VHH binders against UPF0598 protein C8orf82 homolog. Designs and how they scored, part 10

Target 1, 218 residues: UPF0598 protein C8orf82 homolog, of Mus musculus (Mouse) (q8ve95)
Amino acid sequence: MWPPSGAVRNLALVLARSQRARTCSGVERVSYTQGQSPEPRTREYFYYVDHQGQLFLDDSKMKNFITCFKDLQFLVTFFSRLRPNHSGRYEASFPFLSLCGRERNFLRCEDRPVVFTHLLASDSESPRLSYCGGGEALAIPFEPARLLPLAANGRLYHPAPERAGGVGLVRSALAFELSACFEYGPSSPTVPSHVHWQGRRIALTMDLAPLLPAAPPP
Short names: E, the ipSAE of ESMFold2; O, the ipSAE of OpenDDE; V2, 0.75 times the mean of E and O plus 0.25 times the DockQ between their complexes.

## First folded at step 4 (VHH)

Design t34 (from s53, 14 letters changed; framework vhh_gocatamig_d2)
Fold by ESMFold2-Fast, scan of step 4:
Structure t34 (fold): chain B 218 residues (1-218), chain A 120 residues (1-120)
Amino acid sequence: as target 1 above (218 residues)
Amino acid sequence: EVQLVESGGGLVQPGGSLTLSCAASGSIFSIYALAWYRQAPGKKRELVAVITSGGSTRYMDSVKGRFTISRDNAKNSVYLQMNSLRAEDTAVYYCAKYDEWGYLPSFDYWGQGTLVTVSS
């Protein structure tokens, strides 16, 4: 097990401080100091979630499985409190904010802030999709009819909590797994019309499409 | 941009064997998954076999136990060993890659295909 919530962040901050001094992804450059205190009793931290649903300190130079946050309680608390950033601070660079007591946790994302990583199935219950490493505590009902295969970027999307934008990315490994259930019409080899799930042939609604910005070509 | 080129197709009698090869123009080490698809006249393109970077494989039910997909990152190649071939295996076989985003293989990087004909 990882240390209690908060200790994992402190360890990651130590590791991030030992890495290169500046953030230089080529995407965006913003000036901040991890743990800065702009007001008494307020601490600000800056995070990044990738297309695999892995959460990092934003200024971490190495973003891989070893350096991502893995503490279940921390991930659950962080993503459960995630909301659009309307704070007046860092809104352009960090569109989401998780308030944890006296901490403002700013988040930017590679695709969506919610990234589904696992399909949770049980014999007596409807299946659920778990996101961002939060296990059963960060899971929502799986709605196969509402899966959105987006041909423009080859990515798969699913409903997500409205507070986090209403649509989430399905991680590549899970999207690939779910793709086995897709049925394609003869007129479109790139956009499935149906999904076969638990013995049912289900028509895809495509109702999530308006919630996504125009995707760049893959 | 990695291009894929299929080879190894041909005419074979029922019960025979063929090995299909897919050669990439560049490194496949970072490619999430590589797949073999096939398309027979008048039918939709169907997924035959897939292999991930970690070595996990999945097969279409009708070829399970007869076909084996393998991957050689050092040679930038993917193979489909086909045994106990049947008339219904007759199709053009395509190699495709799944980038990290994929519910679909990248169609921009599909190969030209290799024809497999199973007949007496």
Scores: ipSAE 0.066, ipTM 0.451, lowest interface PAE 4.4, mean pLDDT 82

Design t35 (from t2, 20 letters changed; framework vhh_lunsekimig_d3)
Fold by ESMFold2-Fast, scan of step 4:
Structure t35 (fold): chain B 218 residues (1-218), chain A 120 residues (1-120)
Amino acid sequence: as target 1 above (218 residues)
Amino acid sequence: EVQLVESGGGVVQPGGSLRLSCAASGFTFSSYALGWYRQAAGIERELIASIYSGGSTRYVDSVKGRFTISRDNSENTMYLQMNSLRAEDTGLYYCAKYDEWGYLPSFDYWGQGTLVTVSS
């Protein structure tokens, strides 16, 4: 009933803008020191991956193309060893963990820990999606039927290694390029039903939806 | 304050050309996708062209090969070059900025609009 939806909406927008200007609502804060040693010979480091698949030290003040990690071997090693964080340490704030000997590399992510950045397609080989700057070494088979356009947030997802949650975000620029291949049903303007890929009309399965935190529980 | 200011509309004969401009202020222009929406009389607004921060472009089928969207990040300006104009291209053209995060463009802000009339 009362108040009218328009008045409630306008008040909510004003309050949200005031919070954005003064504080970061919903931000989790934890205490750590980069390179801390909770036990002998163990070192802990804390990382962040953004929606473009760029990896940073979590406490980096500037997070841009200049400050992200670009070393291919480091990125390949980091993401190849990525697993859910079941260590009993920092699980709420850093849901993933990459182990390198006695080093624990904790990761938090803006959306998904795997972010697909490039389509590796050639006439001589099956197409693959590369993630997080790892080139061919961090690439998995492209499965167009399993692309998940999620209307709730407007984002595009694709299968990812099970160790990293089984679903990855398609980076915005790549999602935009792939969206040119989408076909919408006559009654659904926001959720495509098919993708056109290399001369084939492929029905979307939508099987990844239950794997995303924003999806309702199965 | 975010502002988008469209210009370049006018009256043109079928087969003619127009170049629309969108001047932006109040946000980091190079970090956002932008697009052109068209509203014809009695028809819902339609996204006809968009350009991502990295330069990738998208067009609806009715304008492919005739319209070219571009951006100049140094001048905070986006353009729409319209060639081979048809009567059905008549409408108000709006500039909008979006989140780049997905397959669906979502617009955060609309400009004032600029009128394009294609008439013989």
Scores: ipSAE 0.157, ipTM 0.488, lowest interface PAE 3.1, mean pLDDT 81

Design t36 (from t2, 17 letters changed; framework vhh_7zox_3)
Fold by ESMFold2-Fast, scan of step 4:
Structure t36 (fold): chain B 218 residues (1-218), chain A 120 residues (1-120)
Amino acid sequence: as target 1 above (218 residues)
Amino acid sequence: DVQLVESGGGLVQPGGSLRLSCVASGFTFSSYAMGWVRQAPGKGLEWVSAIYSGGSTRYADSVKGRFAISRDNAKNTLYLQMNRLKPEDTAVYYCAKYDEWGYLPSFDYAGQGTQVTVSS
């Protein structure tokens, strides 16, 4: 039986996963005003990206499909310019920053700032993963051997641009699809050892594990 | 409040068929992955099948080719078509709503269950 086949231990992991705190979200409440101008011609905006790769104004009361940013050019520019926040401003609450002209766009995230939403595959080109709604313009080579399944939270990770931490979250819907290709060893029903991709049996390297925070203590 | 109401269970002979239904309320049905889990007599919970909001489906190896999961978002209803039933399929079947399903599911809520008995 393909995992999850036995319920007792898998159920415990599922329940634990749903209760865990997010890695990239600021926990301390900070004071700001959207569009504030701390110096002439500078505007500061504050954003949030969720585990589905949807971008919001941080102070939006509702965060759903209707209120997320959908403009392709804006998303491409925003995420292409994303860097760790070393500005001296709001670093603890907004660990990433996208500089767009005279705008400082501060970002916090539910999990990772890069969230892969689509597999771009064609007969003529190597497959790529697209992130955060940016389509072809925000896509990187798909490296199945480097997929990182993390049992602690049930989420799947993949390499991402170094400027955004080198590891990105695979959106749940896409992780669900890709998990059909996983092969599990007899001693580990929740952590796959291999992925079957395009007729090949590929061992998972687990090389991204050090880039993610260790699971919090019990 | 989230509610899931299963129906369609019963007694069938080996090789028979049953169609389970689950009527959901209290949440935006179309936005969530849904699935079926079962508990056989004297056993723990076992995952059977799942369907993502976009329509992609997954099945336990024991039911592949025999069971088909589907959903009707207009009716807030989840279905499980069970064909070529075996005595080993005897269990209480629970409809499940998943908060999130990455490569592992995040279990949110289950219904009260419906009994399926396959006996010669």
Scores: ipSAE 0.406, ipTM 0.694, lowest interface PAE 1.2, mean pLDDT 85

Design t40 (framework vhh_8h5u_2)
Fold by ESMFold2-Fast, scan of step 4:
Structure t40 (fold): chain B 218 residues (1-218), chain A 122 residues (1-122)
Amino acid sequence: as target 1 above (218 residues)
Amino acid sequence: EVQVVESGGGLVQPGGSLRLSCAASGFTFSSGDYAMGWYRQAPGNQHERVAIIYSGGSTRYPDSVKGRFTISRDNAKNTGYLQMNSLKSEDTAVYYCAKYDEWGYLPSFDYWGQGTQVTVSS
């Protein structure tokens, strides 16, 4: 019969995950002007990265594929220089900062500042995860044992550079693709215990959990 | 207005083969983060997923059909396929095509088709 019981349960879980993710989008307004110069020789710009790893000017009226930054060199430079914001300026609203010469580039994020978008794998090279549209230049070793499935929001996380918080979000499409490799225990249908990768059965460490909030953001 | 339409089912002898097609409308498989899967249901059984192809091209099959079934997708024709070889009587079922919006690591589904009947008997 339609809809079958199992299909209804799976749909409900997907809708719950989407709803929890949506509640995380709340932001507090702060006063700034793009390109402002608080002191001679300094320019300040404000950016936002979404859960898909797309980078925007924070004050962009529309945030979609058309309006996101796509320039590879800019994305590589921006994310390579990303650090926690300890500048004394805008720290509460923009927790990360990328210093590019005389420019302070403040960043806030929907989930994590690093969002993995592609698995770079070939028969000749060890697999790597690429983030935020930076291709080969923004790629780190893929560590399947350290994947963190978070049941509370249905999202998947992976190690990221310490300078950018040490944990990154795996973009939904890639997380769903990687889900094909997960093995679940009989008592935990929403939290996998192992990942099957390159002929190996690998136990998940869950070591990234302390780096993420225990509860969904209000 | 998003929908999928299955075709290619029929009667086949044990050991035979069939190729099922899934025509998509209202969306394209090359846009967004969409996965496509094949499910089957025989009388008295729950729906069983027999194949899935993710937006990145990776595929997954349960042990019951692994090595016998192959899922594929033609983005230019906006059509998915299920090639079924070495068919067994226990493969008799109505086969459904489903579109999924990819979200996180948990499986999900969005739309189902009307189904196409596959009967394996002598």
Scores: ipSAE 0.077, ipTM 0.421, lowest interface PAE 4.6, mean pLDDT 79

Design u10 (from u2 with S50A N58R; framework vhh_lunsekimig_d3; at its last look DockQ between E and O 0.09; V2 from the best seeds 0.00; counts 0 for: pae E 15.7 > 2, grease 25.2 > 24.2, placed apart)
Fold by OpenDDE, look of step 5:
Structure u10 (fold): chain B 218 residues (1-218), chain A 120 residues (1-120)
Amino acid sequence: as target 1 above (218 residues)
Amino acid sequence: EVQLVESGGGVVQPGGSLRLSCAASGFTFSSYALYWYRQAAGIERELIAAISSGGSTRYVDSVKGRFTISRDNSENTMYLQMNSLRAEDTGLYYCATFDYSSGYWEYDYWGQGTLVTVSS
């Protein structure tokens, strides 16, 4: 009398909610005042990251290399604490938030909040991508295989910290340099299949592709 | 000290041509990629043309076939030949070079820009 203990392992299909990488949606300009205090001892500031990885006050009239934030300590503090905005405030317009003491620093971006700007130790066995001008303090391992060229907008992406959306933009100038390492096949002249890095031929994984919107943001 | 100095900007009619120059000093010119950016009023600064140290060039689609980036390593000068200019080409044009190994904005070098105005 062998009891048929059919333990139906309910394969809980962990529906991996494809956390669509929150794109900086060009949502309508919301009203705010820099330094506003919605509650006692709290100040709110509003920032913008451009496609070059430069950080600005959102309401800056001129956004260029002169007016961007360059203080390393500030940048490191700001971006190291960056997370998706779930504060209930300005979530649509400023999809990211950096908390610095009593300050709520809301952030919107042109493309991604993480913009890779530099390649550190490029000749070493462990090169690192630095982002938003934060030097070594804001850097992750460079994974050439995981570079994602997006044909739709001509931009290059790389994995970024999950807390900051998981996908980062490679600024155009750096992307240009890295593109010299790309191998194009006859079957796909517009999308590389491989990258040549440090004497190795490496297949591009394209694993970030599902995380990016198929259409460029309008 | 690294210096980039743009010149050649001006007012031109649609369909006209300009040639921008970027005179560089303070670094090994031949070893670095160089870039032309432009910034129109109210628009973010955009990379429009790049030239590698080896002379490979890249253009954004909006300027492809009309603009030509070149460099003269003997003169430490980069050029942008702009033909068939359009109103949308109006903006401040910047020359730039970057030390990617630094990780810091301090080692991103920009010129002061030269203004290009395309108007009838």
Scores: ipSAE 0.833, ipTM 0.933, lowest interface PAE 0.6, mean pLDDT 92
Fold by ESMFold2, look of step 5:
Structure u10 (fold): chain B 218 residues (1-218), chain A 120 residues (1-120)
Amino acid sequence: as target 1 above (218 residues)
Amino acid sequence: EVQLVESGGGVVQPGGSLRLSCAASGFTFSSYALYWYRQAAGIERELIAAISSGGSTRYVDSVKGRFTISRDNSENTMYLQMNSLRAEDTGLYYCATFDYSSGYWEYDYWGQGTLVTVSS
């Protein structure tokens, strides 16, 4: 059975990401001051990454493409040093931390800290996915067998670097394109069993599902 | 070689109507889903309507009931009928399609956009 092509699934994925689909943020009412110094020679900053992979200061009043951080070297440095937050500070509200010198850069997310935005061109059959505006400098091998479409939130996931949580979100536009390649079985009409990629029929492994936190109830 | 060309944009009063067209060439039109996106100042380009190759339609809530997407496979043209226009509908309107079947790593195609301005 061929899934419908077009934005029908992207609309559903976008709508499923709205209210109540909270997988990364933790406690939303945490108090802090940007640039605070709880210890000598240490400064703390607080960031947010949205479902499009755009990075903002967490307290920014307007979050859109115009206001997001775009400097390539900053983005590459930030996400290359991203680790789970085990600092003893803000761990519940900001699950990730990017350490830059004596700066602790806390991160919370709409969904995942890694958001894949593009399939990069290659002269091989091994294309790469880039994330969070980093182009080739923030890219990993595309693994179509490990794509995970989740019915609970209508979103698509892919392996990401372990230091950044092991699982990344595929942004809605890219997820829609890839979802047209899915094959559904009659015993699983809402969950695909295979992906068709570059002339191959590939069984989906579903091995990422245990790594995702439960969605809050609607 | 794939080309998408939007037309039909213009200045219109609130409450008015406008019909956008997207003329397509360089691919098998009837086999592909087609999309309308809108970009207002300071906002990322947003999907507003989609039509599958089989003719199924979807809309975001802000345009549902006011906009109608359609396609004419004999003329390789997609349309967006926009009724009850509001000031917040002002923006550049793009048509798009995506080649999921070719195995190329860069696979999205966009028109150059047509400007819609809703003002008195």
Scores: ipSAE 0.000, ipTM 0.155, lowest interface PAE 15.7, mean pLDDT 78
Fold by ESMFold2-Fast, scan of step 4:
Structure u10 (fold): chain B 218 residues (1-218), chain A 120 residues (1-120)
Amino acid sequence: as target 1 above (218 residues)
Amino acid sequence: EVQLVESGGGVVQPGGSLRLSCAASGFTFSSYALYWYRQAAGIERELIAAISSGGSTRYVDSVKGRFTISRDNSENTMYLQMNSLRAEDTGLYYCATFDYSSGYWEYDYWGQGTLVTVSS
């Protein structure tokens, strides 16, 4: 729940605080304290989402499938409330913000804040892509025509909620499964022209390209 | 209950070879795609190699031509043959398989990891 179950959140904070302090981890050199209170009743927390869609406390020393947040209600609430950070605080280092009452949850991401992790399909329903481990509650219609394979970084992208930037990353394992459906044109062996999905041959729109950088960040 | 157990890691000189194994139980092995991930110091876990239920394979560019992923459905085991090892191949190697049907992290199955160190 929101806030996430007290035991899970307290354990995560204890684990983060037990890690030996480092002055920097490379690119980010931002000063904050988890749970800081810049004004009465306001609390600030700092998070990171990786290219596999796993959510962490930003100051976690080890970021892997063991230490990531897995509480479904917390993940659903966090990502459902995610918006661009226009708060005037930490905008350069944490471009997204999830608000819950007087709690500000700042987020930075390795690639995109929305990372599609699972393809939900059933015989009775249209397929949906689920993101960041949120199951059916964080799922949107799968639009195969709008898949964007980006040559610059070798990654696959798909539409995402506009509030979270309008484009999401497809995690590598799911991208591997979906890549089997691509068809390449006679003049473009490296750029797919169509996707084959459920007996249909669908032309790729490439309409997401303007929302992504042409080259990976330095 | 799904279980994945890695083995075969060790210390080798540059140019050496290692064969990693991932022993699986608790699911219909032949029906699932299987993955090898690598986590190096300071780097998030990345997909190195993948093999589909039908046997098609994919590799990250840095290992293509040097690593070979394979599976033995009769033994419920996946392998990673690593040749011409380089210092940058050093890391923890994890096997994984994922059930996409529900979208919940509990259906992402990971092994415990096996350490590969390439150094003089």
Scores: ipSAE 0.625, ipTM 0.847, lowest interface PAE 1.6, mean pLDDT 85
ESMFold2 (binder alone), look of step 5: mean pLDDT 81; pTM 0.806

Design u11 (from u2 with S52R; framework vhh_lunsekimig_d3; at its last look DockQ between E and O 0.03; V2 from the best seeds 0.00; counts 0 for: pae E 19.7 > 2, placed apart)
Fold by ESMFold2-Fast, scan of step 4:
Structure u11 (fold): chain B 218 residues (1-218), chain A 120 residues (1-120)
Amino acid sequence: as target 1 above (218 residues)
Amino acid sequence: EVQLVESGGGVVQPGGSLRLSCAASGFTFSSYALYWYRQAAGIERELIASIRSGGSTNYVDSVKGRFTISRDNSENTMYLQMNSLRAEDTGLYYCATFDYSSGYWEYDYWGQGTLVTVSS
């Protein structure tokens, strides 16, 4: 019962999204001034989060461990308030928005706005994944069955808060550690079927795959 | 106190070789995975090579077959053997190890970096 005109329009949107995903490192530049005030009680700021989960001012000329935001309170406030950008402003270039009082904080990302950086595990508590350096305040339950190794780009994904798209990237170093637990069958050497976690053999659901854009051809 | 100290950087001609070292202290070296990151001017830091406590390794595609990561647990040192160097390999090389259980950027341990310049 799908309308033909709707199917054609949906294809155009899918192609546009696929192109944007393919050009993550070459995102279109738009004109803005940090702290600009389009109306009398609004300040607008522009941010970028990389594939390691480090947050920067978008116009920062140098992006490394020295220049990334490290203030815990700021990171927790910023990422806790993150939502899809439906403001009518900068939506194509900055797909996420964090509203902090009088501030509209626009965010673009190299891969996903949520990047898991740490595995919070202790003898007394169930493991949790923490994102973007936000510690315990930005942590969600670790669900090994829902880990998605994406063959197309070689990256690892995990569920994330729905407000931030429902799927997050696992940063390279943590992904390397977690991938040690994967089991590959002789008939599927490039895609794991199971993960071994805390003495259990767990089947991978692959349920996150529809939430991620298709990789471009090689 | 965790410390990582890189050495072995320098200037080399294209096609040349360098061996980087990362001397570690303040943690049980043999129990940790260790990483080499590279940062070129104006580019974010990228993971180029990794080695687990058990010795298994991984590399970014651009260095596979040219770079070899290794570790010596008796000397608390990690190495990066770089062969067939290209101009594109120019950058600051950082070693790193992470305490994943801590959840905060302050528990990501980084060296100060060693500069590799490949020029003719």
Scores: ipSAE 0.496, ipTM 0.786, lowest interface PAE 2.2, mean pLDDT 84
Fold by ESMFold2, look of step 5:
Structure u11 (fold): chain B 218 residues (1-218), chain A 120 residues (1-120)
Amino acid sequence: as target 1 above (218 residues)
Amino acid sequence: EVQLVESGGGVVQPGGSLRLSCAASGFTFSSYALYWYRQAAGIERELIASIRSGGSTNYVDSVKGRFTISRDNSENTMYLQMNSLRAEDTGLYYCATFDYSSGYWEYDYWGQGTLVTVSS
């Protein structure tokens, strides 16, 4: 199982330093057929996750809350099996892959494949962030010291499972709620230096910054 | 055995109307979202309308206001009412459903298609 809470934090920091997160780009035009079978008894499907953490078929023309996948068991299985795409197929267009039995589920994303949507048990000593519609079944410990506000895009990030890229996006509604806890430094008035959480003043580590792109290519 | 059977296609003049039907069997119809796709010659199938199990609907811009998707759960049938038809609506029309309740998108269920030709 996972190491104790303190050891998990230290291990996550080491892993974040040693591994750059896979970049998810915007829409890439690529040819495929949903449910295609490149080998006998194997099917391939193609998915997209937006900045709200909503999962869609990649080729859906309407992508909104009404049309996203909502089945909890499907979402938990999908995101629990997510890993970087090293299959030799569609790697440029779909950086992540969820392997479910005989099914290859390719994923591309607007920002990150993990998008945190809710803070669970916020009043407890062990609050958790849930992601991508999975509730408690897709949740990790909340680490307020490791929140990363990124000035370049105005978004907020948090550690995520290594298998899913190591860094996740905090969706805008949750980021707004958390922003009430930020304290800004005098030399960086637009970038917070500390977070106030449950009566504690905690310095932001900024240790996730190397895992995010500094700028898009020219 | 899941089956989807389209009917109601035919030849109509521009500005005319046509109603397509999709008769379904082999699954609990009321629990699944249903979809209409169309395919013009030499072009990939495109989604044009959908209806969720709860009855909410979605349309692509090119058909919005002209086409109406509906379902009758007591008859296990989905409909597409097509009004103000244009030549560009010509194509094969497919109904589809996807079994996501098993936790996989392994099964795509498609009808055989019904041809709609809009010409003078």
Scores: ipSAE 0.000, ipTM 0.104, lowest interface PAE 19.7, mean pLDDT 79
Fold by OpenDDE, look of step 5:
Parts: C-alpha cells; sequence; structure tokens
Structure u11 (fold): chain B 218 residues (1-218), chain A 120 residues (1-120)
C-alpha cells in the first residue's frame, strides 16, 4: 500500500506586484492643443490638479481659486471616471485619464490626482473624506488609523480609490486640522504614532508607506 | 456673506519687515482656523502659515523663524508678521478660511490678496 504522494501545493506566491502608486512625475511638457481631435468625434483636453485639489486646464496661465473648476456636476463626472492613463497617448506626461463621452480628459497632478479637501460628518460615527470639491458624491470613508504623515515632505496622505491610484493627498489646510489629533511619542517627535479620534486612541498603521516614494517628488 | 480682506502688502528691501492684516467678516471668526497662502509668479499657491481657533500655529519650513501668524478675535483680524524678508518671499498673499464640513468649494473663502514685493 504505497503512501499517497503528498501533493506539493505549489504556493503560487502571487507576487503582489506592489503597484507603486503612479506619482505625477513632473515629466517634460508635451505638445498638445486643447480640444484637439486625433480621431473623428474625439476631443482631447488636458487638465491639472494642484496640491489643493483644484482642477484647472493644464495650460491655464493663472491657477487659483478663481480659475479652478467649481461646477459640481463636472467635478463629479470628471473624478468619478478617473483612471490610470493606459491609452497609449500622453501616458508619461498625463498619467491619469477621465473619459467623458467623446472627450478624453488627460490629467496630471502636482502630487496625487485625489486630493482630500473636506471632512464630512466629522462628528458622526461615519465621517467621510471628500476630495477635489466633489462633496458627498466624491467621498470615501475616513479611516483615521490609515492616515500617513510623511516626514520627507511634511504632507499627509490617506487611502483613495484604487482606480485613482489608491493614495490621496490631504490638502495642507485640512492636514493641519487633522494633525491636531496626532500623538507624538518621546522616541519619535516628528512622526506620530497614534491619532486621537472621537475619544479613541488609535494606532497609525502606516500601511500606505510602501506605496509612496521614499523621496519627495523633486 | 463671508469676506476676507488682506492689507499691508508693499515693496520692501531684502531683510526688511512687513505686517499683513486680514480683516474678516460674515462668520464666527473665533471658531475657525485661518490660513495664509502665497503665490509667486508662475508657482502654485502654497500654504505658508496656519492658526487654529485655539491659537496653535504651523509654518512651512521656508518661513519658520521669520514669519509669525497671529489672530485677534476681538477685532476679527488675522496678522502675518514677516521679518527678514527675502526675494523668494515675493508674491501675492492670501488669507483663507474653510468650512470643511460642506465638501464644496463654495465654502472655501479667500481674500483678494495683497502683493508683497521684496526687491533691492
Amino acid sequence: as target 1 above (218 residues)
Amino acid sequence: EVQLVESGGGVVQPGGSLRLSCAASGFTFSSYALYWYRQAAGIERELIASIRSGGSTNYVDSVKGRFTISRDNSENTMYLQMNSLRAEDTGLYYCATFDYSSGYWEYDYWGQGTLVTVSS
């Protein structure tokens, strides 16, 4: 009675290709024309998101609160459809793409395409982070434990939709507000270990750290 | 209506000092954090100093030790004392406050800005 040959379960090490969150690397300005039509019935537009989460036409001379897009429907449509640019066009310069009907909206960003701008229902049991001025329509659950303060650049990050790179920047003003909740230990005065949220002491997981480049974007 | 009005900008030599003011109205001033932004030519607007309702402050590294943000709740005015000014401090300075609970840009409030020029 020959003993049954132990099926070596090939543990397929699913090498989780650490999808390094595509950083908006300041790649060389490519030539484009706003509204260009590389194909019939297709129009291409080029956009930029700043570190405040404001959306601009990329070629806007002045980028400020006055000139940014504020139309809620547009913002919601734009960012809800945002994905990595795998179109074969402008992938290096505009790493993200939003498809709106016949329009290809290429997007580059200063840091992340998702920038958290507001904290909704902060006093509730289910606060939400809203991004890019999209209100409730562009919001995800707030996870205080997963806040990532990055000492290298002094910025604060939070999980974002995977389709939009998985990591979002918390705009500086909001980050400042949230930082009031951080606990610093004597051993690490520059990096918080915990966050105090709604009366709870919560350890920061730092789980986003591997997704962020170690070096600040130049 | 929320209004923020900056003042105090001007031309100053390197090493000089300026004091900016932001007069606020239309909201409970004492309850909100306030922010100073600046925008240099061709550069994105950056947060340079912030002050919470409780008075705690934060600064970007480039202005630490040189700039001081303060607020007077009785006058509904925020200040930015700028010392040891440098050429790189040249820009339009904005005061701002935000309602974070809304989720909308409509509730982000900005002044019109005051120009600071540091030139020899």
Scores: ipSAE 0.844, ipTM 0.937, lowest interface PAE 0.6, mean pLDDT 92
ESMFold2 (binder alone), look of step 5: mean pLDDT 80; pTM 0.793

